# Ledger of designs, part 2: VH-VL binders against Type II restriction enzyme TaqI (taqIR)

Target 1, 262 residues: Type II restriction enzyme TaqI (taqIR), of Thermus aquaticus (p14386)
Amino acid sequence: ASTQAQKALETFERFLASLDLESYQQKYRPIKTVEQDLPRELNPLPDLYEHYWKALEDNPSFLGFEEFFDHWWEKRLRPLDEFIRKYFWGCSYAFVRLGLEARLYRTAVSIWTQFHFCYRWNASCELPLEAAPELDAQGIDALIHTSGSSTGIQIKKETYRSEAKSENRFLRKQRGTALIEIPYTLQTPEELEEKAKRARVNGETYRLWAKVAHHLDRLENGFVIFRESYVKSIELFLQKNAPTLSGLIRWDRVAQEALTAP

## First folded at step 7 (VH-VL; framework fv_remtolumab_arm2)

Design c20 (from c17 with light chain S32N)
Fold by ESMFold2-Fast, scan of step 7:
Structure c20 (fold): chain C 262 residues (1-262), chain A 119 residues (1-119), chain B 107 residues (1-107)
Amino acid sequence: as target 1 above (262 residues)
Amino acid sequence: EVQLVQSGAEVKKPGSSVKVSCKASGGTFDSYAIGWVRQAPGQGLEWMGRIIPIFGTANYAQKFQGRVTITADESTTTAYMELSGLTSDDTAVYYCARHYDWYEGFDYWGQGTTVTVSS
Amino acid sequence: EIVLTQSPDFQSVTPKEKVTITCRASQSIGSNLHWYQQKPDQPPKLLIKYASQSFSGVPSRFSGSGSGTDFTLTINGLEAEDAGTYYCHQSSDYPLTFGPGTKVDIK
């Protein structure tokens, strides 16, 4: 853990706390999200890393979302024209732009949560963490280096879906390595416990997500972040089990075995 | 201030072509399309097509497809409409106008260019 | 193509009276309807966009309503300067089309 990493985390958290989440929720709630897969040329991930992953900068500053979206739009005019003509012919500029804005906002929130895990890890843990947009092509969000080995990381938002049939690319290419899912939820423990009580199905899953929620924290505006105790629990789990870890360590196992009391 | 300033009146022979210019100011080329609408004497309004200058892409009403070409020069912020194979039915006032939301309505209009096709 | 029909085609009105102009579309166009005023030897001027949204600087006596196929432009208290031809315009589908116009004269 370094003082510089701690300052980077604090600056990023200040940025997250400055977001007017309630206004964004109100603006994008009624908007049908663009569900068409974005082509390679429109992938915002490199832009998100450029503007929001600044772990090695002494005095990082972070773009507001609207400014980020405007920069992305202006940078991508030709591939946007092709995409819009193919999938949104006959739709107004306002409709298409707002739909893409809503989609990029959802992506940005997810990526900011992922970056918070990485900033928190760097500030609190001793095992080295590698984060780069190129890792997305490998099927992982980050890589944590243990003695003589590496573990892939996927940040996993609350889900009630079964695992995909096909094995993750990272695991296929590197037999004997581990991939750990890092769970988070936007719901409070109280909300999830209430859902568990009312549930006809998924009651146990709601209770397990409530346990995950107990290990998370929130900024003043409600933005969900990872506690220091959360990442330290993951680090301890990796250190204890590194020689025997292989394959997918699914989010529910992480919640049950890795996350300890705060 | 938003202004669209068009070129002057033209008198053309049947079978010739005409090219009308529309110089846009006030940041029109940044986020708006330029549409072309004509009006024959004593008649209503007829949309011909539009261009989105930032993309360089133009779309035309089928009635004019093959006869009309709409282009834009970003360095001079000027849009052009060229109509070929002129007949007396093409006698009209030709307007350029700024499309809000690329395809929707027109918030600002040029002053119009009168094109008379006469033998 | 989408055909727009306007009613009435002509109206002569005393100042301060209420004027109602209707526009009907041959198929549903949602709220993608816009209203323009044109005076002799002038380009059209935008009054109302998206059926009911007043354009900047347009007097409050002008209002629009409707959705789907039936739309109305209302002038609540006609002034002398309001004489002109009023056009509806749909932007729902290509080609973009205009109504035939309603001419409003002042008595």
Scores: ipSAE 0.000, ipTM 0.414, lowest interface PAE 14.3, mean pLDDT 86

Design c21 (from c17 with heavy chain S31D)
Fold by ESMFold2-Fast, scan of step 7:
Structure c21 (fold): chain C 262 residues (1-262), chain A 119 residues (1-119), chain B 107 residues (1-107)
Amino acid sequence: as target 1 above (262 residues)
Amino acid sequence: EVQLVQSGAEVKKPGSSVKVSCKASGGTFDDYAIGWVRQAPGQGLEWMGRIIPIFGTANYAQKFQGRVTITADESTTTAYMELSGLTSDDTAVYYCARHYDWYEGFDYWGQGTTVTVSS
Amino acid sequence: EIVLTQSPDFQSVTPKEKVTITCRASQSIGSSLHWYQQKPDQPPKLLIKYASQSFSGVPSRFSGSGSGTDFTLTINGLEAEDAGTYYCHQSSDYPLTFGPGTKVDIK
């Protein structure tokens, strides 16, 4: 709710709107993700927080994706050499670098969407929000502080499958707390309604995702962002349900009970 | 068997630039990094930077950032070090040397190239 | 940057004596320390890599030890051909750095 938080949101949205998403999609679409798991030393998450979350502490300092990737590559040269030597010895430089570039791009897009929720929250809501790379190790993207308690936040992209068999790490370790899934979709309401009408199965799920899509906006370049009304609906839901919330509040319950009509 | 052969001595005027070559033979150039180390008369060794040819990536000591450029031509197995804005403080013997394990120590060294900066 | 200091600066010894050269790093570098010998008007030659591993063709009288911040190079039974300047070098972090050198001369 502060002027500073509003300026941060506006600066971040300007950055997102400046991304040449069409060119990135053309470049990276045919490139398969590198299948080998990245070691912890190559995890780009701390770098993404440094450049896209904490950058506004002094002055806006958002790198374009290519510049970000170049900085990450040069900073991580030692563990990168070891990783490539182990798994990609004999592969060309161009092949390996492009594969990792495509992987980091896909990660960055997801993380930028998560950051937009956090920037929008800070600009529009009164309940405090904390975001830090250390929270990822706990299986959450952010914490929202309510009266006398904290609620874990996990940003969830559109899904049509049942979740994993085992319970989330945050819920296992933080007994009596709640974890709320914050849904988003890259499809338009119109696309999802059309799929619902012709669906043999999943028709109800398509309609529910269409409802989620109605609470999202899109920048001129197509980047999906959260509306002010979306985060305010979530805040109201948390305030009304107070410390009685516990366990997983799954995305479909959030869509049905927390998100109000546009 | 592994040999690094450098270009000949250079005499340069202040403000000019110099480009020293280092041709590798007898080993797999692409499996190693090439570093550059200089030594002023009667002084110790100073690391300038290195390149990993298969990645095309170079790292430089901050002292030389903006003045040094290290490149490699894999087809001729030759690395280059170009230093611009020369002053008398740049008078030194310049060595290329091969890094083992891409970024560790140096197992083979070139013979050195003497660069003298004088008016 | 990681600063390496060497001791002694200069040592003059009789043949067959034991020579010990120390190298201290300003912060922990594990075992990423390497030793070189340089003779006048020649490039350096690798003696010991990773604190204690002898390089191929290096005489057995040369040995290295240490880890973290304190390292030693030992020449057990100095020969006339061993006269030269000895440098330690760390590869733990950029920029890579060398010690100032230790000159060993024969009496």
Scores: ipSAE 0.000, ipTM 0.384, lowest interface PAE 13.4, mean pLDDT 85

Design c22 (from c17 with heavy chain H99D)
Fold by ESMFold2-Fast, scan of step 7:
Structure c22 (fold): chain C 262 residues (1-262), chain A 119 residues (1-119), chain B 107 residues (1-107)
Amino acid sequence: as target 1 above (262 residues)
Amino acid sequence: EVQLVQSGAEVKKPGSSVKVSCKASGGTFDSYAIGWVRQAPGQGLEWMGRIIPIFGTANYAQKFQGRVTITADESTTTAYMELSGLTSDDTAVYYCARDYDWYEGFDYWGQGTTVTVSS
Amino acid sequence: EIVLTQSPDFQSVTPKEKVTITCRASQSIGSSLHWYQQKPDQPPKLLIKYASQSFSGVPSRFSGSGSGTDFTLTINGLEAEDAGTYYCHQSSDYPLTFGPGTKVDIK
């Protein structure tokens, strides 16, 4: 864990804490998100890495969301025009722009959570971690290196789906390699425990998400972040099990076997 | 119908600034972008920049960056273009023009504002 | 920046003749090209948007075609009222740019 990595984490957390999450939720909650798949030219992921993944910078600074969205929009006038003409002909400028703004906000929040895991990992753990936009093309969010091996990392928001319909691209291309899902939830342990009590089905799944929530923390504005103990638990799990891990290690196994009691 | 009405002619001294207004009527102010295009005497059209009023997003041609500021006031449905550091090369007719749907072309234009930089 | 070039720069035409004006972009702009007419001491008026779509109220003698880098405005049967300068304009990328113009006079 380096001093530089600790400073990068602290600066990123200060940025996250400055976000007016309540105002964003109020603004975007009623807005229908653009459902059409974005073409490669409109992919915001390279821009999100450029502006928010700065682990190697001595004095990182981070754009607010509105500034980020405006920069993304202004760089993409031609592909935006083509996309809108193809899928939203006759829709007002304001309607489509607000829909794309809501979509990019939701993407940014998930990517910021993913980056927090990586910043926390670099500040707290010894195993090397790689994060880069090229890894997304491989179907993973990060790569963690263990002795003689590498494990793919996918940050996984709360889900109640019982199975994936198709195998992840990383696993298809890298037979014998492991991909581990790193779970997080935006709900509190108390909320999840109440849902478990009311549940007709999935009661055990709610309790397992409550366990995940117990290993997370929140900034003063409510933004969910990973605890130091969380990433250290994952590191220990990988150190113990990496030589025998292959295929998809689902979030529920991670929650049961990797996350230890606080 | 849609109408863009610009402020009157201005005569300015070198080194001063000019602020031209463009009042929109007949359409929804928040549904379009307003561009600014100038034309020097006997010359062609030159795009200066644009604003999307409901978002306050402005973009400028590099030639004018640092000298031009485009703003909008939603309460009066008026867009403004302010150009500073005026020289004789800035003598031109300045137009505002509306783009409603994703820069499908500038469908409605203001009448133009003549700015003459004296001396 | 995307540079637009127009050909010809000047054309003097007898009424009822066909006029063809070409606009070439320095890189592909898809169909994000628009045509304007400007008469002396008047603001420009939109004729054709998105390479080939006529703006409302524009006479049917005006038509546009092309995609990518090469675009054409055609006036089939020039009328006296069509004298003016014609500009192409790209909206594909910032900065937005205009062609240098083609002046059309009546003989």
Scores: ipSAE 0.000, ipTM 0.420, lowest interface PAE 12.4, mean pLDDT 85

Design c25 (from c24 with heavy chain S31N)
Fold by ESMFold2-Fast, scan of step 7:
Structure c25 (fold): chain C 262 residues (1-262), chain A 119 residues (1-119), chain B 107 residues (1-107)
Amino acid sequence: as target 1 above (262 residues)
Amino acid sequence: EVQLVQSGAEVKKPGSSVKVSCKASGGTFDNYAIGWVRQAPGQGLEWMGRIIPIFGIAYYAQKFQGRVTITADESTTTAYMELSGLTSDDTAVYYCARHYDYWEGFDYWGQGTTVTVSS
Amino acid sequence: EIVLTQSPDFQSVTPKEKVTITCRASQSIGSSLHWYQQKPDQPPKLLIKYASQSFSGVPSRFSGSGSGTDFTLTINGLEAEDAGTYYCHQSSELPLTFGPGTKVDIK
């Protein structure tokens, strides 16, 4: 851990705590998801990394979401015009802009949660972690290096589906390496335990997500973040098991074997 | 038989750019990272950054961010380091070297490329 | 960034004597410490990896020890061909850093 990494984490958490989540929910929740895939030139990931991940450098500062969205929009006027004309012909400019704003907000929230894991890791853990927008194309969110191996990290939001993903590019390129799912949930342990008691088919899964929730924390505005103990538990799991880990290590195994301390 | 072979010496003017190549053989490109380390005359070793060729992801030391670009061409198993905005302080021998375990030390080194920025 | 310091800066040693070089890290780096030898007008060569593991082909007179913040490279019975500069290097955290080097000459 470094003083710079600790300051970056503290600055990022102050940013997250400053978000008016209630007003954003009221503004964006009613807006239907844009199902049309964004072309490469409209991909917001490079911009999110530029504004929210490069803050590991000496003088971190973060844009508010609306400032971020305005900046992204202004940098993308030509490809936005083409995208709107092609897929939203006859819709009002204001309607499409609001729809894209809602979409980018939802993407930003997911990416900010992912970045918090990475900031917490760098502030608390000894193993090197690398995050870059290029890793998204490989199907991973971060890379953690252990002695003699490297492990892919994929941040995994609460799910109740048991279907396996068909392919993972990182595992195909790096034979004998592991990809570990890092679970998180927006629900409280109390909410999940209550759902488990009332559940007819998913009771055990709700209980497992409740265990995951016990390892998470919340900022004053309700934004879910990773505890220091969470990332240290993952680090210990990787150090203990790295020579034997290969393939996809699913979130439920991580919850049962890696997240052992409450 | 693992070898890294670098391009020849360069003499550059202040404000210009230089691009140094590092051709890998003997399996050095497959599952390894290629790093770049420089050494000014009579000085110690300074790490500039590295690339993991199969993913195309590079990491740059703070001091060189914005001036250095490290790339790799998998078809020719060649890594490149391009440094822009040259000043006399950039006069050095530039080495490429293979990382073991992506992050750990360097097991094999190129012969070095001397870059002189005339003043 | 992790700062590495080496001592001594310079040693002039009689052949067959023992040489000890120390590397100290500004924070714990576990065993992610590596030692290199550089001769004039040549690239560095790996001697010891992970604090204590000898690299292939390195003479047995070279050994490394230590963990955490304090590390030592020992040359037990210096030979004429061992004249050069020795560098420690940490790979625990980005950015990767090197020590300033220790120059070893023969009397």
Scores: ipSAE 0.013, ipTM 0.561, lowest interface PAE 8.7, mean pLDDT 86

Design c26 (from c24 with heavy chain H99E)
Fold by ESMFold2-Fast, scan of step 7:
Structure c26 (fold): chain C 262 residues (1-262), chain A 119 residues (1-119), chain B 107 residues (1-107)
Amino acid sequence: as target 1 above (262 residues)
Amino acid sequence: EVQLVQSGAEVKKPGSSVKVSCKASGGTFDSYAIGWVRQAPGQGLEWMGRIIPIFGIAYYAQKFQGRVTITADESTTTAYMELSGLTSDDTAVYYCAREYDYWEGFDYWGQGTTVTVSS
Amino acid sequence: EIVLTQSPDFQSVTPKEKVTITCRASQSIGSSLHWYQQKPDQPPKLLIKYASQSFSGVPSRFSGSGSGTDFTLTINGLEAEDAGTYYCHQSSELPLTFGPGTKVDIK
């Protein structure tokens, strides 16, 4: 836990707290997301890592979302034109641009939550963590190094699916390693407990998500973040179990076995 | 409701440049490409180039490349076509027109700007 | 560049007759062909887009057909106001090109 890592976390949290989430919600929620798969040239992940993970040096600041989107757009004019012409024939550029803006906003929010876990980890934990866009290509969000091994992590937003559609790329390539799902939810414990009470299906799942929500914090604008106790619980779980862990460790096991009361 | 309004007629000397403007209705400018087409006296239609204001990208016919510059000012919803190195062969009516569906065809046209290069 | 040729160059027609104008592309352009009408001292006006789709407000007597390299504009029952020059235009590749035009006069 370095003073520099603590400062990085504080700077990033200040950025997150400054986001006008309510205005973004009003602007983008009614906009249908562009769902066509983005080609490699349009992948925003390298830009997100550049501006929100590598940005902290001599005069640290983070771009607001609109500035980020404009920078991404301006760097990609040719491949954007080709993509739009190929897949959105008959649509106006303004509609497609707004749809891509909404899509990138939703991607950015997820990536910012993921980066918060990484900043919090580096500020609070002893085990080394590595995050880079190359790891995303392998199907993981970060890599945590334990004595003699490495464990992949994937930040997992609230889901009600019973199983993954297919085996994760990291696990296919790195047999004998573990991939841990780190759960989070945007719903409050109270909202989830109410859903559990009224549920005819998924009642136990709602209660488990309510438990996850109890281990999260919120900034004053409502942005969900990870507590110090959350990441320390994960670190302890990995220290105790890493030599015996292999394959996918799903979010529900993590919530039951790793997320314990302080 | 869709309107493209062009600047007035111009008489120019050989070797000079001309800059024609095209003011579009707001929605047209933000959502469509603007193309430029000229027509010499008694001749057919000749495409010169286009601009896609939302991307800030211009495309030019090779015949005019190096002599034509097409720009757009989003604050005034006005596109411009500047042609340099004028000769008598550039005497024509110059049209701006709105391009639909990823700059396929031209659905609305400006009234045209007559440019006469004196000889 | 794609070259478009039109036939006939000129046609003088009696009102109410059927007019057929053809446009041929030097290579296949799918359905990326559009038809315009230009009256004297006026800008061109879009009639038909994508070979066969009528533009809004265009009289039903105008129709288009064809694909690939061969396209036809038909005026079924020519009216006096239809006198003008008709141009085909391809949007398949840059540079965009127009046919040389077909002039239609009323007898």
Scores: ipSAE 0.000, ipTM 0.436, lowest interface PAE 12.6, mean pLDDT 86

Design c27 (from c24 with light chain L94D)
Fold by ESMFold2-Fast, scan of step 7:
Structure c27 (fold): chain C 262 residues (1-262), chain A 119 residues (1-119), chain B 107 residues (1-107)
Amino acid sequence: as target 1 above (262 residues)
Amino acid sequence: EVQLVQSGAEVKKPGSSVKVSCKASGGTFDSYAIGWVRQAPGQGLEWMGRIIPIFGIAYYAQKFQGRVTITADESTTTAYMELSGLTSDDTAVYYCARHYDYWEGFDYWGQGTTVTVSS
Amino acid sequence: EIVLTQSPDFQSVTPKEKVTITCRASQSIGSSLHWYQQKPDQPPKLLIKYASQSFSGVPSRFSGSGSGTDFTLTINGLEAEDAGTYYCHQSSEDPLTFGPGTKVDIK
């Protein structure tokens, strides 16, 4: 279990470290296209799980992003044609394809970060974790099973909003359960501390994000990953508090109460 | 400069098939759909179908479904139109043409390929 | 299938005269109507796209108008080089269809 999970994590991290993030940023950052929501039949999430969530496989291998995009495109020729006909009148095929490639890359990076949390959890923690594409429809990224209950997990990128606009779908449908936000940031502790010093507002929030950044690591190419100590701190928090946890446990509470070691 | 260059004239027997090629240059192939339009001697224009090379999807006029196949080879930037079960009614000049705005009108045309079906 | 009808079938015109060609669609096609010129033994050439937008390099004497079911191509001051057959074409839905053509000849 743990040996297989450790190998899966190491293989996934080698994949992440092999990504040419700088070239992808240069290629996709200048690409501007109408940001139309993808319909259900074009949702890449099932494909991302198929190709990148392989925690139960012995010796998993991972597709490069370009091969992944080509496979997604080839499987969806009819719904892609319908989508492009409806929303991208007057654009060339090459332009629209590049725009969708850029969009899928941004989605993939977010999902790879979520998967890293899950791979790290499986390699380091004892509480069972469930990850599946069906959970996205419920508004969560994973479920962690504690004695007699389950806690929803949402991987939360750096934000400065003080409250959610509305209650999460998972919490609306499953009253008395808990949803915990797992924070991460792409900024370094040094960058965030500097912003905190210069801030006229949000200074305390910048310092909390700096604390979160201290519990993260990065691969040689700059890809941000979760430390073993990070997931173990979350596990301890859940073991201690799960019987009394309900509702949304926001990222700032997690940063203050759960994250204990740099 | 956009250019579509078609294969040479063909003389075919009834019941046979013909395959016409259309080689695209000048940045045409990867960004646009290629349509096929025929014209019988002294008659008007008749659309047969199109291919969208980036998707690998072809669309056909219902009149030609089951007899026509349109394909594309991205490595040689060449589209093909194959018509089977030829009769004298298929004697025509066959044009490939580039769609603008995916599937709208045609801005650039090949020179045409004459296909004569005669015994 | 959308049927396009053109009138007149044939016009013999003196140079510098105004020529008007009409295209009618069997159902509304918005502005998805395009005009082509074809000379003997040559492929068609695009003149007007989307009912009224001139294609690059097309002489200013050619203009298009209309929407829905009724469309017009106008040649204001016909020149000898304008002899040929003119076709309307709809791209509103498959199958794509062309009008039967209007032949314009010089007297």
Scores: ipSAE 0.005, ipTM 0.479, lowest interface PAE 10.5, mean pLDDT 86

Design c29 (from c28 with heavy chain Y102F)
Fold by ESMFold2-Fast, scan of step 7:
Structure c29 (fold): chain C 262 residues (1-262), chain A 119 residues (1-119), chain B 107 residues (1-107)
Amino acid sequence: as target 1 above (262 residues)
Amino acid sequence: EVQLVQSGAEVKKPGSSVKVSCKASGGTFDSYAIGWVRQAPGQGLEWMGRIIPIFGRANYAQKFQGRVTITADESTTTAYMELSGLTSDDTAVYYCARHYDFYEGFDYWGQGTTVTVSS
Amino acid sequence: EIVLTQSPDFQSVTPKEKVTITCRASQSIGSDLHWYQQKPDQPPKLLIKYASQSFSGVPSRFSGSGSGTDFTLTINGLEAEDAGTYYCHQSSDWPLTFGPGTKVDIK
């Protein structure tokens, strides 16, 4: 944990708190995401990492979402023209642009949540963490290094499914390593506890998500962030268990065993 | 005022087709999709498909694929739903309804068109 | 397709009681769930959009909550005019699907 990492976290949190989330939700929630798969040239992940992760190495500043989207659009005019002509030749340009804008916004929000975990980790924890766009191709969001080993990290939004559908790519290629799901929820503990009381099914799952929610904070605009105590609990869990961990460590085990007061 | 006005009741024989119209006002054709939902007597709601009039593109529930055709005429601001190969199972009230956000929910509904299929 | 189940199928309620209707999706649908009220011989009317947002003109006694797979519509202080059938509807994936409905009658 360094003073530079603390400054980076504070700068990123000021950026997140400055987002007009209500206006963005009113604008983009009604707009259905463009369903057609984006070609590799239009993948926004490298641009998101450049603007919201790598930028802090050089300049401690972040682009607002509209500015980011405009920069991405202008840099990608040729592949955008090809994409639009191939799949949307009868559609208005304005409609397709708004659909892509809504899609990139939803991706950006998810990525900003992942980046907050990483910034918080670097500011609060001693174990080294790596985050890079190349890790997405491996099916992980970050990599945490322990003595003699590494653990994959996947930031996991609220879910009610009890079983993983298929084995993660990282685990297939890196036998004997662990992948840990880091849970978060946009609901408050009070909301989840009330749902648990009313539930005929999933009551225990609602209570477990309520426990997760107790370890999260919110910025002034409602953006959900990770507490210092959250990442320190994960670090302690990894320090105690890393040599014995292998395979997928699901979010519910993390919530039950790792999210404890240090 | 947003208003969707549907054509009148139809009585059809098995094997025939029916075409129901839905005239939209209040700027619906400019910015919204129009969906079709049916309801058999005493039963629940079943989505059939939708069209975005400005693009002329329709999507259908798989159950109705090949039997239903949804079209739109921008000059008259009227959407149509044509269902072919009618059987007694198609006896229902057919609704057109305006999708907010193109695929989300329905904010305004037509009055419904009763289609009875009987021999 | 995404299957929605509602409980209860039917309930008969005295005026001013609290009514709770639940809707469960067979897979996560985020907040892409909407609630409608249908009265006899009328088309459905939108009550709640995106799980918790009240539609214009809907009385404040109606509220919605939930995300993922479990959703609830609450009528806090049922009135005689609220008799009808209530349907949940998901817009997360197509085919778009509706729940089977919950019929609410006044005693």
Scores: ipSAE 0.000, ipTM 0.368, lowest interface PAE 18.9, mean pLDDT 84

